VH-VL binders against Regulator of G protein signaling loco (loco). Designs and how they scored, part 13

Target 1, 177 residues: Regulator of G protein signaling loco (loco), of Drosophila melanogaster (Fruit fly) (q9vcx1r247to423)
Amino acid sequence: AALECRVIVGYLGTIEMPKQISHSSKLQTVRSCIRKLRQEKRQPTIVLMCITPDSLSLQSSSGGVLATYSSARLNFVSSSSESENRFFGLVTSAVHNTQIEEEYEPSAGSAAAAGHISISHSCHVFVIDTKLIEHAQHLQRAHEFRLQCTRDPISNLCLEFPNNSEYVVNLVRSMYT
Key: E = the ipSAE of ESMFold2; O = the ipSAE of OpenDDE; V2 = 0.75 times the mean of E and O plus 0.25 times the DockQ between their complexes.

## First folded at step 5 (VH-VL; framework fv_iratumumab)

Design u6 (from a2 with heavy chain H53D F105W, light chain S53R; at its last look DockQ between E and O 0.02; V2 from the best seeds 0.00; counts 0 for: pae E 15.1 > 2, placed apart)
Fold by ESMFold2, look of step 5:
Structure u6 (fold): chain C 177 residues (1-177), chain A 126 residues (1-126), chain B 107 residues (1-107)
Amino acid sequence: as target 1 above (177 residues)
Amino acid sequence: QVQLQQWGAGLLKPSETLSLTCAVYGGSFSGYYWSWIRQPPGKGLEWIGDIYDSGSTNYNPSLKSRVTISVDTSKNQFSLKLNSVTAADTAVYYCARGGDTYEIWSNPAYTSFDYWGQGSLVTVSS
Amino acid sequence: DIQMTQSPTSLSASVGDRVTITCRASQGISSWLTWYQQKPEKAPKSLIYAASRLQSGVPSRFSGSGSGTDFTLTISSLQPEDFATYYCQQYNSYPLTFGQGTRLEIK
């Protein structure tokens, strides 16, 4: 395939944001979302993140697709400013268009639902489990997700088990933004 | 649980700047939207704007040219400034917490204002 | 801006009555609507969020329904402490907007 990258990450949660997010505040907004979810000390859910030119998807160990975001929905991605750089946030956007023509009967009948574009944003926060860098430590996870590790010829480490969030952030940026 | 306490000027002359501060106690300041809402006496509610602890702001377009909302994370406080006030700005002003924690695959309850300040009456006299 | 229109503007009812208050949005807002109760000289109190989810500590006689543009707040058996003004508020789009309010008077 042209490009497909797969990484094991921990999903911490999603924070829904206002319909607009200014370009000058994107980084600070992502950092605040990361800080909130870190302070809540949530247990991460381990997922497989599949990154392709067309979309970014999240899969469970059972093979179920938990979420899929087309490339058009990927707004912004950034690491935390924390010293460990284990956390990153991914901002997705959705465009909503209220229609006046519908296939089903509107219950109100007289309500005017003129065409209006609204945009919503969600910040999804992830963490890198650095304990999984060693091959012996990630073998069980690789089998659970039906992965065959891809070795980086420079570091000899598995690309699917990165050691920091900036690797994943750069992967996403290179693919989409 | 969470408590919001607000303070600031109660009487202003036309053209002055309204300035209010809200302090947050008994909960996390990070990761929430913090709003200002006003209510003219005997009238309904109007959302003024909000701020995330990152400093990202959203303002009601009707007030945007005159409004500044700021945050001081070291004190768990956020503030409202409204320039060039007139009698039409006479109202009770409230600070409020918006935004909330998500389930894994999302629930948008982030702008339900679950905690409110006690309210500050601001009167603009002639 | 999304205009929120409440009906009725005021109503009078007896203890034990079933009361309904309607809120209509000028555009579709999915389920992103909150109902508030406000008593004199007090800040509003959130009752229902996401159109139908009951806030913690709110009596079960309160319920919300609706999606899209038409929403209803129901009080199944009116109590004396329910005298208040009720507001709906959409949070689908900025600017956040409120309905004009419904005054509920106990007969």
Scores: ipSAE 0.000, ipTM 0.488, lowest interface PAE 15.1, mean pLDDT 80
Fold by OpenDDE, look of step 5:
Formats: C-alpha cells, structure tokens, sequence
Structure u6 (fold): chain C 177 residues (1-177), chain A 126 residues (1-126), chain B 107 residues (1-107)
C-alpha cells in the first residue's frame, strides 16, 4: 500500500509570492502571508490533505479534489511562529516556459526558440482546528470525510486530526525532503 | 503501571460542596477520558461525569447543574466539585480512567474504565 | 438515557457451575459494553470490554457475547474467588450508564 498521510486542516487561502524569493526569505514570506490572511478574518474551509510521495492533494468533504500538487511543485513548508502553532504555509512553485521567438536573421539554420523559464511561487495557508483534536469532537468530521481515525500509540491522538501545525509541517518535510 | 490516588473531605453537612481530587501516576494523562463515578452504600454505580485533558467535560444530566469537573495537566490531576449536597449524595466516590482508548475509536466520546481510584466515602449528615 | 437491565438481580451457585448473567440495553449500543466485577469495599474491576474482549489478566473462564441490545457474561466454571457483584456498563452514548448489578452468592 502506497505511503499516504491524511490530515484534516482548515484552508484559509492562497497568496501569490514575489517572483524572486531567496531561500532565506521564504520563512518570513510565509509568516507574512499567514499574517495577512489572518487579518482578513477569513473563515477556513475544512479540507482533507492527502500527502503521498508523488503528490499533495486537497479534498472536500464530498470527495471532490480541490487541488493537486505534484511533489516537484512543493517548495517550502513552515509554521507561523513558535508562540502560535496553529497556522502553517505551504509554498508551491510553478515553472512557466515563455518561448521567446528570437527573430534570428534568416540564416538557413533552425531558429532554436530560446525559451525563458520563469518560476512563480504561491503560498497556501492552513490552520489547525484545535477544537477537533479530541476524538469525540472530530468524530462527525471524520465521518463527513469518510475517514477512519488512526491512533498514535504514543500520543493517543488521531493522526488525521493534528493538534499543532508543526506535526503537519514535519509530515510534509519528511515526505518530500 | 497506572495508579489513581484520590483524596478529599469525607464528611459534609447539607448544602456544602463536595470536593475531591484524583492524581494519576505511572502513565500518560493525555489521551484519556477521566471520570468520576459514585456508589451509594449497598447500591449500584452512577456515572457523574468526565473530562479530557483539553478541559472538555461531559456531565450526567441528573447532576449537571451541581457538578464541576476540572483538570490540572501540570499535575496530572483532575477534580470533582458537587455543590449543594444532600443525604442523597452520600456515596463512595471513585475516580477512573477510560480504558483502552482503541475501543473508543468507533465511538470516541465514550469509554469503559480500566483503572480506578481507591474510592472516597463521602457522608452527608446534619 | 440508555437503561441497562441485568438479569438476574441475584443468583446462588456452586463452585464448578456454569453461570450466565444477562444485560439488556433499552436501545442499541453496538458492542460498546463492559462487564465489571466488584468485591466488597473494592473498586470495580473490568473483565470484558467491547462486549466480548477479555481484559488483560482476566481468567479465560470469563467470556462475553452479544451485540445491539442483548448481552451475556458467562463463567464457564465458577471458582471461589468469583463470588462477587457484576455490573454491565454501556459506553455507546452519554450519559454512561450501568446495570443495577447481579450479586453472585455461594450456594
């Protein structure tokens, strides 16, 4: 059976990141994105995050796929802060091939269209619902998503309903890094 | 091995408040429902209420208006307060742990009890 | 509330006897039933959980069966230490409720 991790999280939204972000700035950018969406007081949409070696997908309670990101597009993941461990941001990257038709003068040779590769980044912000940590509290939610809870023998918590964002961050990192 | 140790006043006058505490040793406090159960002399068992480490509580409707269960996770303790006691509240009070959390996965809100405190006799008399 | 009714309220038996205690729920509780043994001045001890699962350390002469509304506790061969009061308890729904108890006495 293919390795799969499933977690229920709240999706707040997606923010486009600057085109050029240094690795050192990714954390700060994610924090900024989280801050922005929190300030907007957006209501989170509850989604099932499915994490496999090949892809990360978001699913609705109806079973519909909301988004799928190949592992190659997963760039960065981080929690908001040490003091507040409910929010995390997932950065995905997209490669855009812009074929610049360089009008080379008609010498007889095949105009190799030098494609300019541009990379864009998006930050997807999620939140952990701390009210769903207790098994009794998330039973209905689990049912809605057709989930069977998996007990962690150490913490006695359900793996599908994390108690902090760091857990999810670690899952994603362990899967793709 | 998990052990529950309970303590509190055993003799009360009517209208006073019952106060009991239960401490958990030798096991994890997190991940279990912790309950209070009472047994009047010569009678059966009555579930009073429970608490999760998050502070979430459930109470028996028959006692809800008078019962408060609290938790101190830093001490691995949980407590029972029962207000306005009467002679009908005379009983041995037990703290207990919900046993085998795996069994509650199909119905996680509820539990059986695998570990019990030693019991505390509380007598309400004028 | 789910009412749990045990039968009989009391019974007398001899060492070596096969003993059966029944518990009926006022509504379906699936398999979320526990059997307890209680000796005088002691806390109850869990014997069977999930209707039929033997608690660790409990002798194999104890067994549980049933689902839905009707449940049974069986002691295949009664031992001297088995004389006690037995309770069933449902944990299907709040509030948690117990049967009234069955007192097993020596004949």
Amino acid sequence: as target 1 above (177 residues)
Amino acid sequence: QVQLQQWGAGLLKPSETLSLTCAVYGGSFSGYYWSWIRQPPGKGLEWIGDIYDSGSTNYNPSLKSRVTISVDTSKNQFSLKLNSVTAADTAVYYCARGGDTYEIWSNPAYTSFDYWGQGSLVTVSS
Amino acid sequence: DIQMTQSPTSLSASVGDRVTITCRASQGISSWLTWYQQKPEKAPKSLIYAASRLQSGVPSRFSGSGSGTDFTLTISSLQPEDFATYYCQQYNSYPLTFGQGTRLEIK
Scores: ipSAE 0.000, ipTM 0.546, lowest interface PAE 13.0, mean pLDDT 88
ESMFold2 (binder alone), look of step 5: mean pLDDT 89; pTM 0.924

## First folded at step 6 (VH-VL)

Design A1 (from a1 with heavy chain P107Y; framework fv_tezepelumab; at its last look DockQ between E and O 0.29; V2 from the best seeds 0.00; counts 0 for: pae E 13.8 > 2)
Fold by ESMFold2, look of step 6:
Structure A1 (fold): chain C 177 residues (1-177), chain A 124 residues (1-124), chain B 108 residues (1-108)
Amino acid sequence: as target 1 above (177 residues)
Amino acid sequence: QMQLVESGGGVVQPGRSLRLSCAASGFTFSSYGMHWVRQAPGKGLEWVAVIWYDGSNKHYADSVKGRFTITRDNSKNTLNLQMNSLRAEDTAVYYCARDSEYIFTNYEYYMDVWGQGTMVTVSS
Amino acid sequence: SYVLTQPPSVSVAPGQTARITCGGNNIGSKSVHWYQQKPGQAPVLVVYDDSDRPSWIPERFSGSNSGNTATLTISRGEAGDEADYYCQVWDSSSDHVVFGGGTKLTVL
């Protein structure tokens, strides 16, 4: 019941997606988002990803919660490809009851578009910084995020500082799907 | 079976108009951007136009801008190309093609499903 | 507008590797897609996003893109690979899809 998995990842950004996603386009959509944000050469923001059965959250090193996504909003997760194993994307969904008005025509008591319900999707892109596997950098980051490392008995690596995106993708999949 | 079937090609005189249609089946048409691509006899591929999945945005090649209009009717699963003021250089096979990047049509496009084309000949 | 340059033809012996180039200014910053067109047929996508393949395309087809050159590589060339090949990008500065001029692959 109190299962919680924690991983240190770099956040690159979020891309808003169309209102509808076909089943056949989810993987290609995530790959396109990863490619776009990678090509922008953004510097990642290091965050703690906390994965529980109820939600996935992103936290700063100061302890502030940057985002929380309930499990019901977690739609899809995938890495870029087998040959590029540092990047992954997480798709979240939201349902909106949206008001729509023309820019220049407000009216006293203008009603929103009645009964409008839309679904939006966001693709959040992350990178694994393999330099965090190094002993000195690993220990410093663990201290900053107040982490105790959990050793994987097979790889002997710290589970909170993974060396590839597929580990995190599989962790999220096992928790929610 | 995903299919795109073009129609409306024919022989017309310069300065006349022609309307091409593309019937889509086997996939959710309203979820995809769509292209027209043409190929003059013995020549390479030339992109003509793209329209977003909901019709909210369109782009045209310079050679057709102002003369051609791309439209779609998602209720009928059809893509259309209205071609006005036709010229001899518009003579080509016109292909309908599905955009595989329908959610990010402003950044990168590629076409994963193609029709077999319809021939347009503009001759005096 | 943005221009993609392909050699007009490439020849390879059966069983050998063919490489078809697509030149463009800073093409490495763009996503490159490749189409095969056999005589009398519509084009078919063989490589997209520089190096990815549709599931129906054999692994013999691969791609790369860096600097000013993208390359389609066809290993173990077969007579059935004989076709015209086109590279394609989206150019955001002109809002155009751009095709290369095409390369005729001949398998001797």
Scores: ipSAE 0.005, ipTM 0.493, lowest interface PAE 13.8, mean pLDDT 82
Fold by OpenDDE, look of step 6:
Structure A1 (fold): chain C 177 residues (1-177), chain A 124 residues (1-124), chain B 108 residues (1-108)
Amino acid sequence: as target 1 above (177 residues)
Amino acid sequence: QMQLVESGGGVVQPGRSLRLSCAASGFTFSSYGMHWVRQAPGKGLEWVAVIWYDGSNKHYADSVKGRFTITRDNSKNTLNLQMNSLRAEDTAVYYCARDSEYIFTNYEYYMDVWGQGTMVTVSS
Amino acid sequence: SYVLTQPPSVSVAPGQTARITCGGNNIGSKSVHWYQQKPGQAPVLVVYDDSDRPSWIPERFSGSNSGNTATLTISRGEAGDEADYYCQVWDSSSDHVVFGGGTKLTVL
């Protein structure tokens, strides 16, 4: 049985990232995205994040799949900061085949339309709901998502309702890195 | 580690022009918006202008619109302010400052890195 | 144009808590930032996004923002805290950065 991890998180939004971002700048970029979306004071949409070795999916309370990302599309994940660890950003990549129709003049031979492969990045921002940490507090939410809570024997917390974003970040990293 | 150094200040007569420059180091200059802020002697801070990280957009205070031009050269890590038709009320210490936003801009600006400023005096 | 109003001066005794206010129409819906400026020096960011603090700024500095008033709070005031303090916002309607008039803090 493929190891599946499930966590309830709030989705704030997605920001498209510039095409050329160095690895060293990814953390700062994610932090910037988180800050921007926080400032907009958006209400988070509660979603179920399902993590398997092969994919990460977001599901609604109705059971509908909102998004699915293969492990190959997962590029980067990080919390906002050490002091503020409720928010985290997930960077996903997409490959676009832009057929540059080079209007080659007819006379030059079958110049293979060199498809320019471009890569785009998106930052998806999430937030941990600290009001749902206690089992008694998240019973209704668990029911809405048809979840059975798994209690961690050490922390006595339910794994599906993390108390910080670092748990989720580490979970994603452990699965794909 | 992060540093901004202003230059080009001096004494000029009204109606003349002056060009200020700000040299940036210790961070990826091309990834941040930049601001000019000025302070008249004994007065408070006054925002002057902002330029996007790639120079694609600019905004100015009403007091300087049409007279001042903000530019940047990312290849040289340099921010500039061309000041034309200078007035006595333009007399101030001019600071360059880095916008807090990395790559992204135009939302709830604040400045997290400041230069030490350069003095501009406009007098007859 | 959007206007921020600060008291010209605030005085506190050493070890006491200083509170500097910044008034603005519906300022609670904006992000407020605060700068410290000592004589002959450039401004230094001390609080951003209403209540966040740069890592190099002491925990004694805190901020809040609600309704029509933002507040910079400096606990356990020290002589070294004497400075001018400015609040600042971004006005999206005019695309302007707006500063308050500044408050001189004296620690007596």
Scores: ipSAE 0.054, ipTM 0.689, lowest interface PAE 4.1, mean pLDDT 88
ESMFold2 (binder alone), look of step 6: mean pLDDT 93; pTM 0.955

Design A2 (from a1 with heavy chain F104W P107Y; framework fv_tezepelumab; at its last look DockQ between E and O 0.28; V2 from the best seeds 0.00; counts 0 for: pae E 12.7 > 2)
Fold by ESMFold2, look of step 6:
Structure A2 (fold): chain C 177 residues (1-177), chain A 124 residues (1-124), chain B 108 residues (1-108)
Amino acid sequence: as target 1 above (177 residues)
Amino acid sequence: QMQLVESGGGVVQPGRSLRLSCAASGFTFSSYGMHWVRQAPGKGLEWVAVIWYDGSNKHYADSVKGRFTITRDNSKNTLNLQMNSLRAEDTAVYYCARDSEYIWTNYEYYMDVWGQGTMVTVSS
Amino acid sequence: SYVLTQPPSVSVAPGQTARITCGGNNIGSKSVHWYQQKPGQAPVLVVYDDSDRPSWIPERFSGSNSGNTATLTISRGEAGDEADYYCQVWDSSSDHVVFGGGTKLTVL
């Protein structure tokens, strides 16, 4: 009964977003995060992204779970630009309790603490390694992640090894929107 | 379908002012940074200014700093350039251009949608 | 005051590959973007982020960037490719967008 989509993607990194960014600017902000990490020209970490109705998780080839985001934490997903098809960003939210540190003095015995609930967003950036659609590289990665490939009847490619970021963005959107 | 239309160009004397406008349509204007780029007759492209999606940050070329002011009105989908103390060297076609990426990084300013340009001539 | 240098002109025979260079100190650490401008027209983006293309630009346009040189490559050059080509970066030290001086491509 459970829906599960699995895709192999490269993880580039995570950027913390401003707490007060407007909803209408999320697309441009995600694009900026993608560009920043792309410009650092770092080697991606290959991960298995598991997308279920309850959560999205990232797993290493060793089987370890690197991160899990409940569906309630998934805020936004988009590609890098209208013409870029290899990169995407996933925005997650976090709730934290922030201490007010400006106007109290502990040595005076007037220890006053005010709880402050705030929400922050993180942009996680991923890349599609198009060389993984080559048959030999594809099979090696499938074995490393213990995957059975699921053939897409339209493209005849394995669903777990997408050839563009739009496919993954659409999977995430369809699962959580 | 994305479109940028510049207006307000014309012939003015040195030392005078001129205000350019750029009307945007076919995309969510408030989600994008915007540029002005100019091109003197027979010359190359010269960047003039950029403004962030919300107007919170601006950068100017040294040649126009202190004389030109870039602004935007997101409620009207318009970008503006106020040009004061105009000089003969400011004579150019002025293009409005959409920035593809503008928050969080100065690595990523590039312009994916351009207007047709408006001509500004500064002459005695 | 970051500077990009381009050759003033490049010529290519029809059907041959044109290469337009953009020189800059340590330009390989920057993202390079390329624009095509035909006479009387606005510039159009043809390559961004060193090597990527807008969806409307054919695959025969490609780019690379390493060391002190970025290159725009146009395979199977056509008369319709005759234009001025500009490279462009963002320079974080000056907070400026910087264009190269432009290269006139002729197909002859």
Scores: ipSAE 0.000, ipTM 0.494, lowest interface PAE 12.7, mean pLDDT 82
Fold by OpenDDE, look of step 6:
Structure A2 (fold): chain C 177 residues (1-177), chain A 124 residues (1-124), chain B 108 residues (1-108)
Amino acid sequence: as target 1 above (177 residues)
Amino acid sequence: QMQLVESGGGVVQPGRSLRLSCAASGFTFSSYGMHWVRQAPGKGLEWVAVIWYDGSNKHYADSVKGRFTITRDNSKNTLNLQMNSLRAEDTAVYYCARDSEYIWTNYEYYMDVWGQGTMVTVSS
Amino acid sequence: SYVLTQPPSVSVAPGQTARITCGGNNIGSKSVHWYQQKPGQAPVLVVYDDSDRPSWIPERFSGSNSGNTATLTISRGEAGDEADYYCQVWDSSSDHVVFGGGTKLTVL
């Protein structure tokens, strides 16, 4: 049975990123995205994040799949900061085949539509609900998502309801690092 | 380490023009929006203008619209404010300030780095 | 135009807590930012996004925003805290940055 990790998180939104982002700028960009969405004071949508070695999926309480990303599409993940570790951003990539009709000059017969491959990036921002850390506090939410809690014997926390984003970030990083 | 230095202030007569400049250092200038904010002697802060990191968009206070133009040269790490048709009420210390947003435009703008300001006096 | 209202002055004894208010119509739905300005100096950001603080600003500075009032709180007031304080928002309807009128804080 493929190792599956499940965590309940709040989804804030997605921001489209510039096409050219250096590796050194990824962290700062994610932080900016988190800040932007926080400023909008959006209410988080509670979702179930399912993490396997091959894919990451977001599910609603109704059991509907909201999004699925293969591990190959996962580009970067990070918490906002050491002091504020409730928020984290997930960067995903998509490949688009843009058929640029290059108007080749009429004389050369075979207009080979050189398909330009473009890559786009999106930053998905999530937040840990600190009000759901204790088992007694998240019983209802667990029920809504049809989850059975797994208690970590060391921390005495339920794995499905982490107390910070670092745990989730590490899970996701394990998929592509 | 991060620094903004304004220049170009001085004394001018009403109706004249003046160009302010702000030199940025210690950060990636091209990744941040920039603001001009002014303060009349003994008065509060008044926002003047903002320009996007790539210069793609600009906004102005109503009091300066049509008279002031904000520009930037990312190759020179420079922010500029062209002030035309100057009035007595334009007399103020003018500050350049960095927008807090990296690469992006703030949904709710604020300024995290400020210059020391340059004084502009409009008098007959 | 959107308007922010601050008291012109606030006084506090050393070691006591100062509270500076910023009033605005439904300001709780906006992000409020605060600046400190000492005489002859440029403004310094002290609180942003209602309650967040730059790393170089002491923990004595905090902010809150709810309803029609934002508040800058300065705990354990010191003489060095004497300054003008300005609240600020972005008004998306007019595409304007808006400052309050400023509050002079005196520590006596």
Scores: ipSAE 0.017, ipTM 0.632, lowest interface PAE 5.6, mean pLDDT 88
ESMFold2 (binder alone), look of step 6: mean pLDDT 93; pTM 0.952

Design A3 (from a1 with heavy chain D99G S100D N106D P107Y E108S; framework fv_tezepelumab; at its last look DockQ between E and O 0.03; V2 from the best seeds 0.00; counts 0 for: pae E 14.5 > 2, placed apart)
Fold by ESMFold2, look of step 6:
Structure A3 (fold): chain C 177 residues (1-177), chain A 124 residues (1-124), chain B 108 residues (1-108)
Amino acid sequence: as target 1 above (177 residues)
Amino acid sequence: QMQLVESGGGVVQPGRSLRLSCAASGFTFSSYGMHWVRQAPGKGLEWVAVIWYDGSNKHYADSVKGRFTITRDNSKNTLNLQMNSLRAEDTAVYYCARGDEYIFTDYSYYMDVWGQGTMVTVSS
Amino acid sequence: SYVLTQPPSVSVAPGQTARITCGGNNIGSKSVHWYQQKPGQAPVLVVYDDSDRPSWIPERFSGSNSGNTATLTISRGEAGDEADYYCQVWDSSSDHVVFGGGTKLTVL
């Protein structure tokens, strides 16, 4: 019986950041990425975010897995601010092999160069659709994703349709401490 | 190349009707709330109405409620304003304007794309 | 219903900073948007969400919002900035969009 948390979020896009980001710039970087993607006015892709201790995955309503990030690849998560926290960003890392030699014809006994490891970061930006807070408003989405709403008895909100990004940010932080 | 183009303005007598249209291009029309905003000659901007991205919700300024009807046709990328029982006070340039995306719960949080307007003159 | 108050006019010398205010009861709890309208033209969004700019708007345009006053600031004012400026909010209690009365900026 493994922990699994599920939330419906809108995926806005990803900004690739190949440079290593410093600890002191992570929040500023996420806020900048959120601002940029908000300004582009993209239509969000509605996805199911599944959060387990080992990974975070994004799934379509057809059940296809769109992305999976192992817990080791999740570097940072934050919202834009407390007052406008409908948006949040996830920073993931990727390891790349860099080709050093131009071309080398295959032959027996020849030495070959190996790539060097480089690390890049991607910021994935999401939005909470606050129009879905009320149970009657999110029923269509729940049916599309084959979800049963889990009522929080204290707040009377469905856990799968949070009212702000703070819930999701805290959930991710708590799962991957 | 986002554009909004209004049409249907003209000179009409008090008590008559006009129908304004707004043609949208260069963006996904069905994802956005839409507004009508008017400006009487030499005066400021006055909000008229808003319609939600799917047409499910509409709001009107008190000055036009019961006389004007905002509608949209997402299959034709058009916004419409039916103006009935026109009064001299309705004389203005009428703009259509794009509100914010449906994923944001604030109605027409801001209006980032505007048409050039169509003039409506109500006089005897 | 909710009311936004703007001064009718503001004048600045070329190269100086113009500040246009928008007063409203507890406006600091709302998101304030600003529009520029040049003579004979449609309005153009210059600042939204208090302080954000569309990508085509110069950094000279900035905004702030706290308490009962939002402010549009135009640094290094130039003749091309002469226009009417309107503030705007969404009022959730009435479900109305509210515009301020407008401020005519003159650069002399």
Scores: ipSAE 0.000, ipTM 0.486, lowest interface PAE 14.5, mean pLDDT 82
Fold by OpenDDE, look of step 6:
Structure A3 (fold): chain C 177 residues (1-177), chain A 124 residues (1-124), chain B 108 residues (1-108)
Amino acid sequence: as target 1 above (177 residues)
Amino acid sequence: QMQLVESGGGVVQPGRSLRLSCAASGFTFSSYGMHWVRQAPGKGLEWVAVIWYDGSNKHYADSVKGRFTITRDNSKNTLNLQMNSLRAEDTAVYYCARGDEYIFTDYSYYMDVWGQGTMVTVSS
Amino acid sequence: SYVLTQPPSVSVAPGQTARITCGGNNIGSKSVHWYQQKPGQAPVLVVYDDSDRPSWIPERFSGSNSGNTATLTISRGEAGDEADYYCQVWDSSSDHVVFGGGTKLTVL
């Protein structure tokens, strides 16, 4: 695996997931998130996804970092369906320390704020732009993001502009599996 | 494999009540929103009501608000429609239909599985 | 209330492409679903979310939605495609499912 992989994708949005989702339900939840955002008919924001063994980052065309996730925060990734593989969802986890002020009775000494650790999950939905698959078609976009295309000798496609989400999903899975 | 079967239709006089039931099989009933849709003889489809997968939310057509109540029993895979104060214009074939697999959305309410329908006739 | 408008009837020759329209104010911002209903039968979902198809529906059925018009397209029309077709949306302003008036498709 390359030290760093870069792919251009469209960002649709982020949905907060229910607090308790079993592993078996993650796929269904991601699909639902994708469906919801598609139905809202949002225009995707084009972003550069940079994938390393230890982190995933999203960058704008201006070079600004929009988000960074350590591999430890990556929880789940999947394409929408077998028949529709343009969309994929990335689930990230966050740990929250909630200080619960427990009202201790005065006789039991100083109220020790017991910190409750809670974990939240967010689903980030992306889409592959099928109009940018051909090298001639994505030259302008590559320039905007200051990318030099890497041609795959087998498919003759540029790695930075995948033709489906499975390629990206597999890259991300390699980070935490 | 997936099936919905309506029952409870019949002939009733105006002002009376009727309870329709829909039995679901072949899928995880508790995961889906459910709808009632009706069709008067020779007319088009008219939406009646929707209930969330867990029963947490309900919506009704204006034409039936205050008179009809949609309920479900997920333990029995059953959808119900209590129809009170029935009117002649309520005469129709009533279909139960499966909506989306709901986790958290209110944007898509298509119906992909339909029952055969049950006829309700309101006449004096 | 939100209103969907369909032509009452559409005719097409066998093997030709049928197009059924569904008009609505800014319908392009909504998700449109389509149903087929044959005489004496329950409706069948043929297109959902503007252009997606259930796995059991032939690829001859397709949908599009933009502006004020959604369109159901049936390529290579067959006699078996004769039916009433209904478009449907969710209206978030009223929390109502709304159906079009239906279109009778004839293949002659």
Scores: ipSAE 0.018, ipTM 0.638, lowest interface PAE 6.4, mean pLDDT 88
ESMFold2 (binder alone), look of step 6: mean pLDDT 94; pTM 0.963

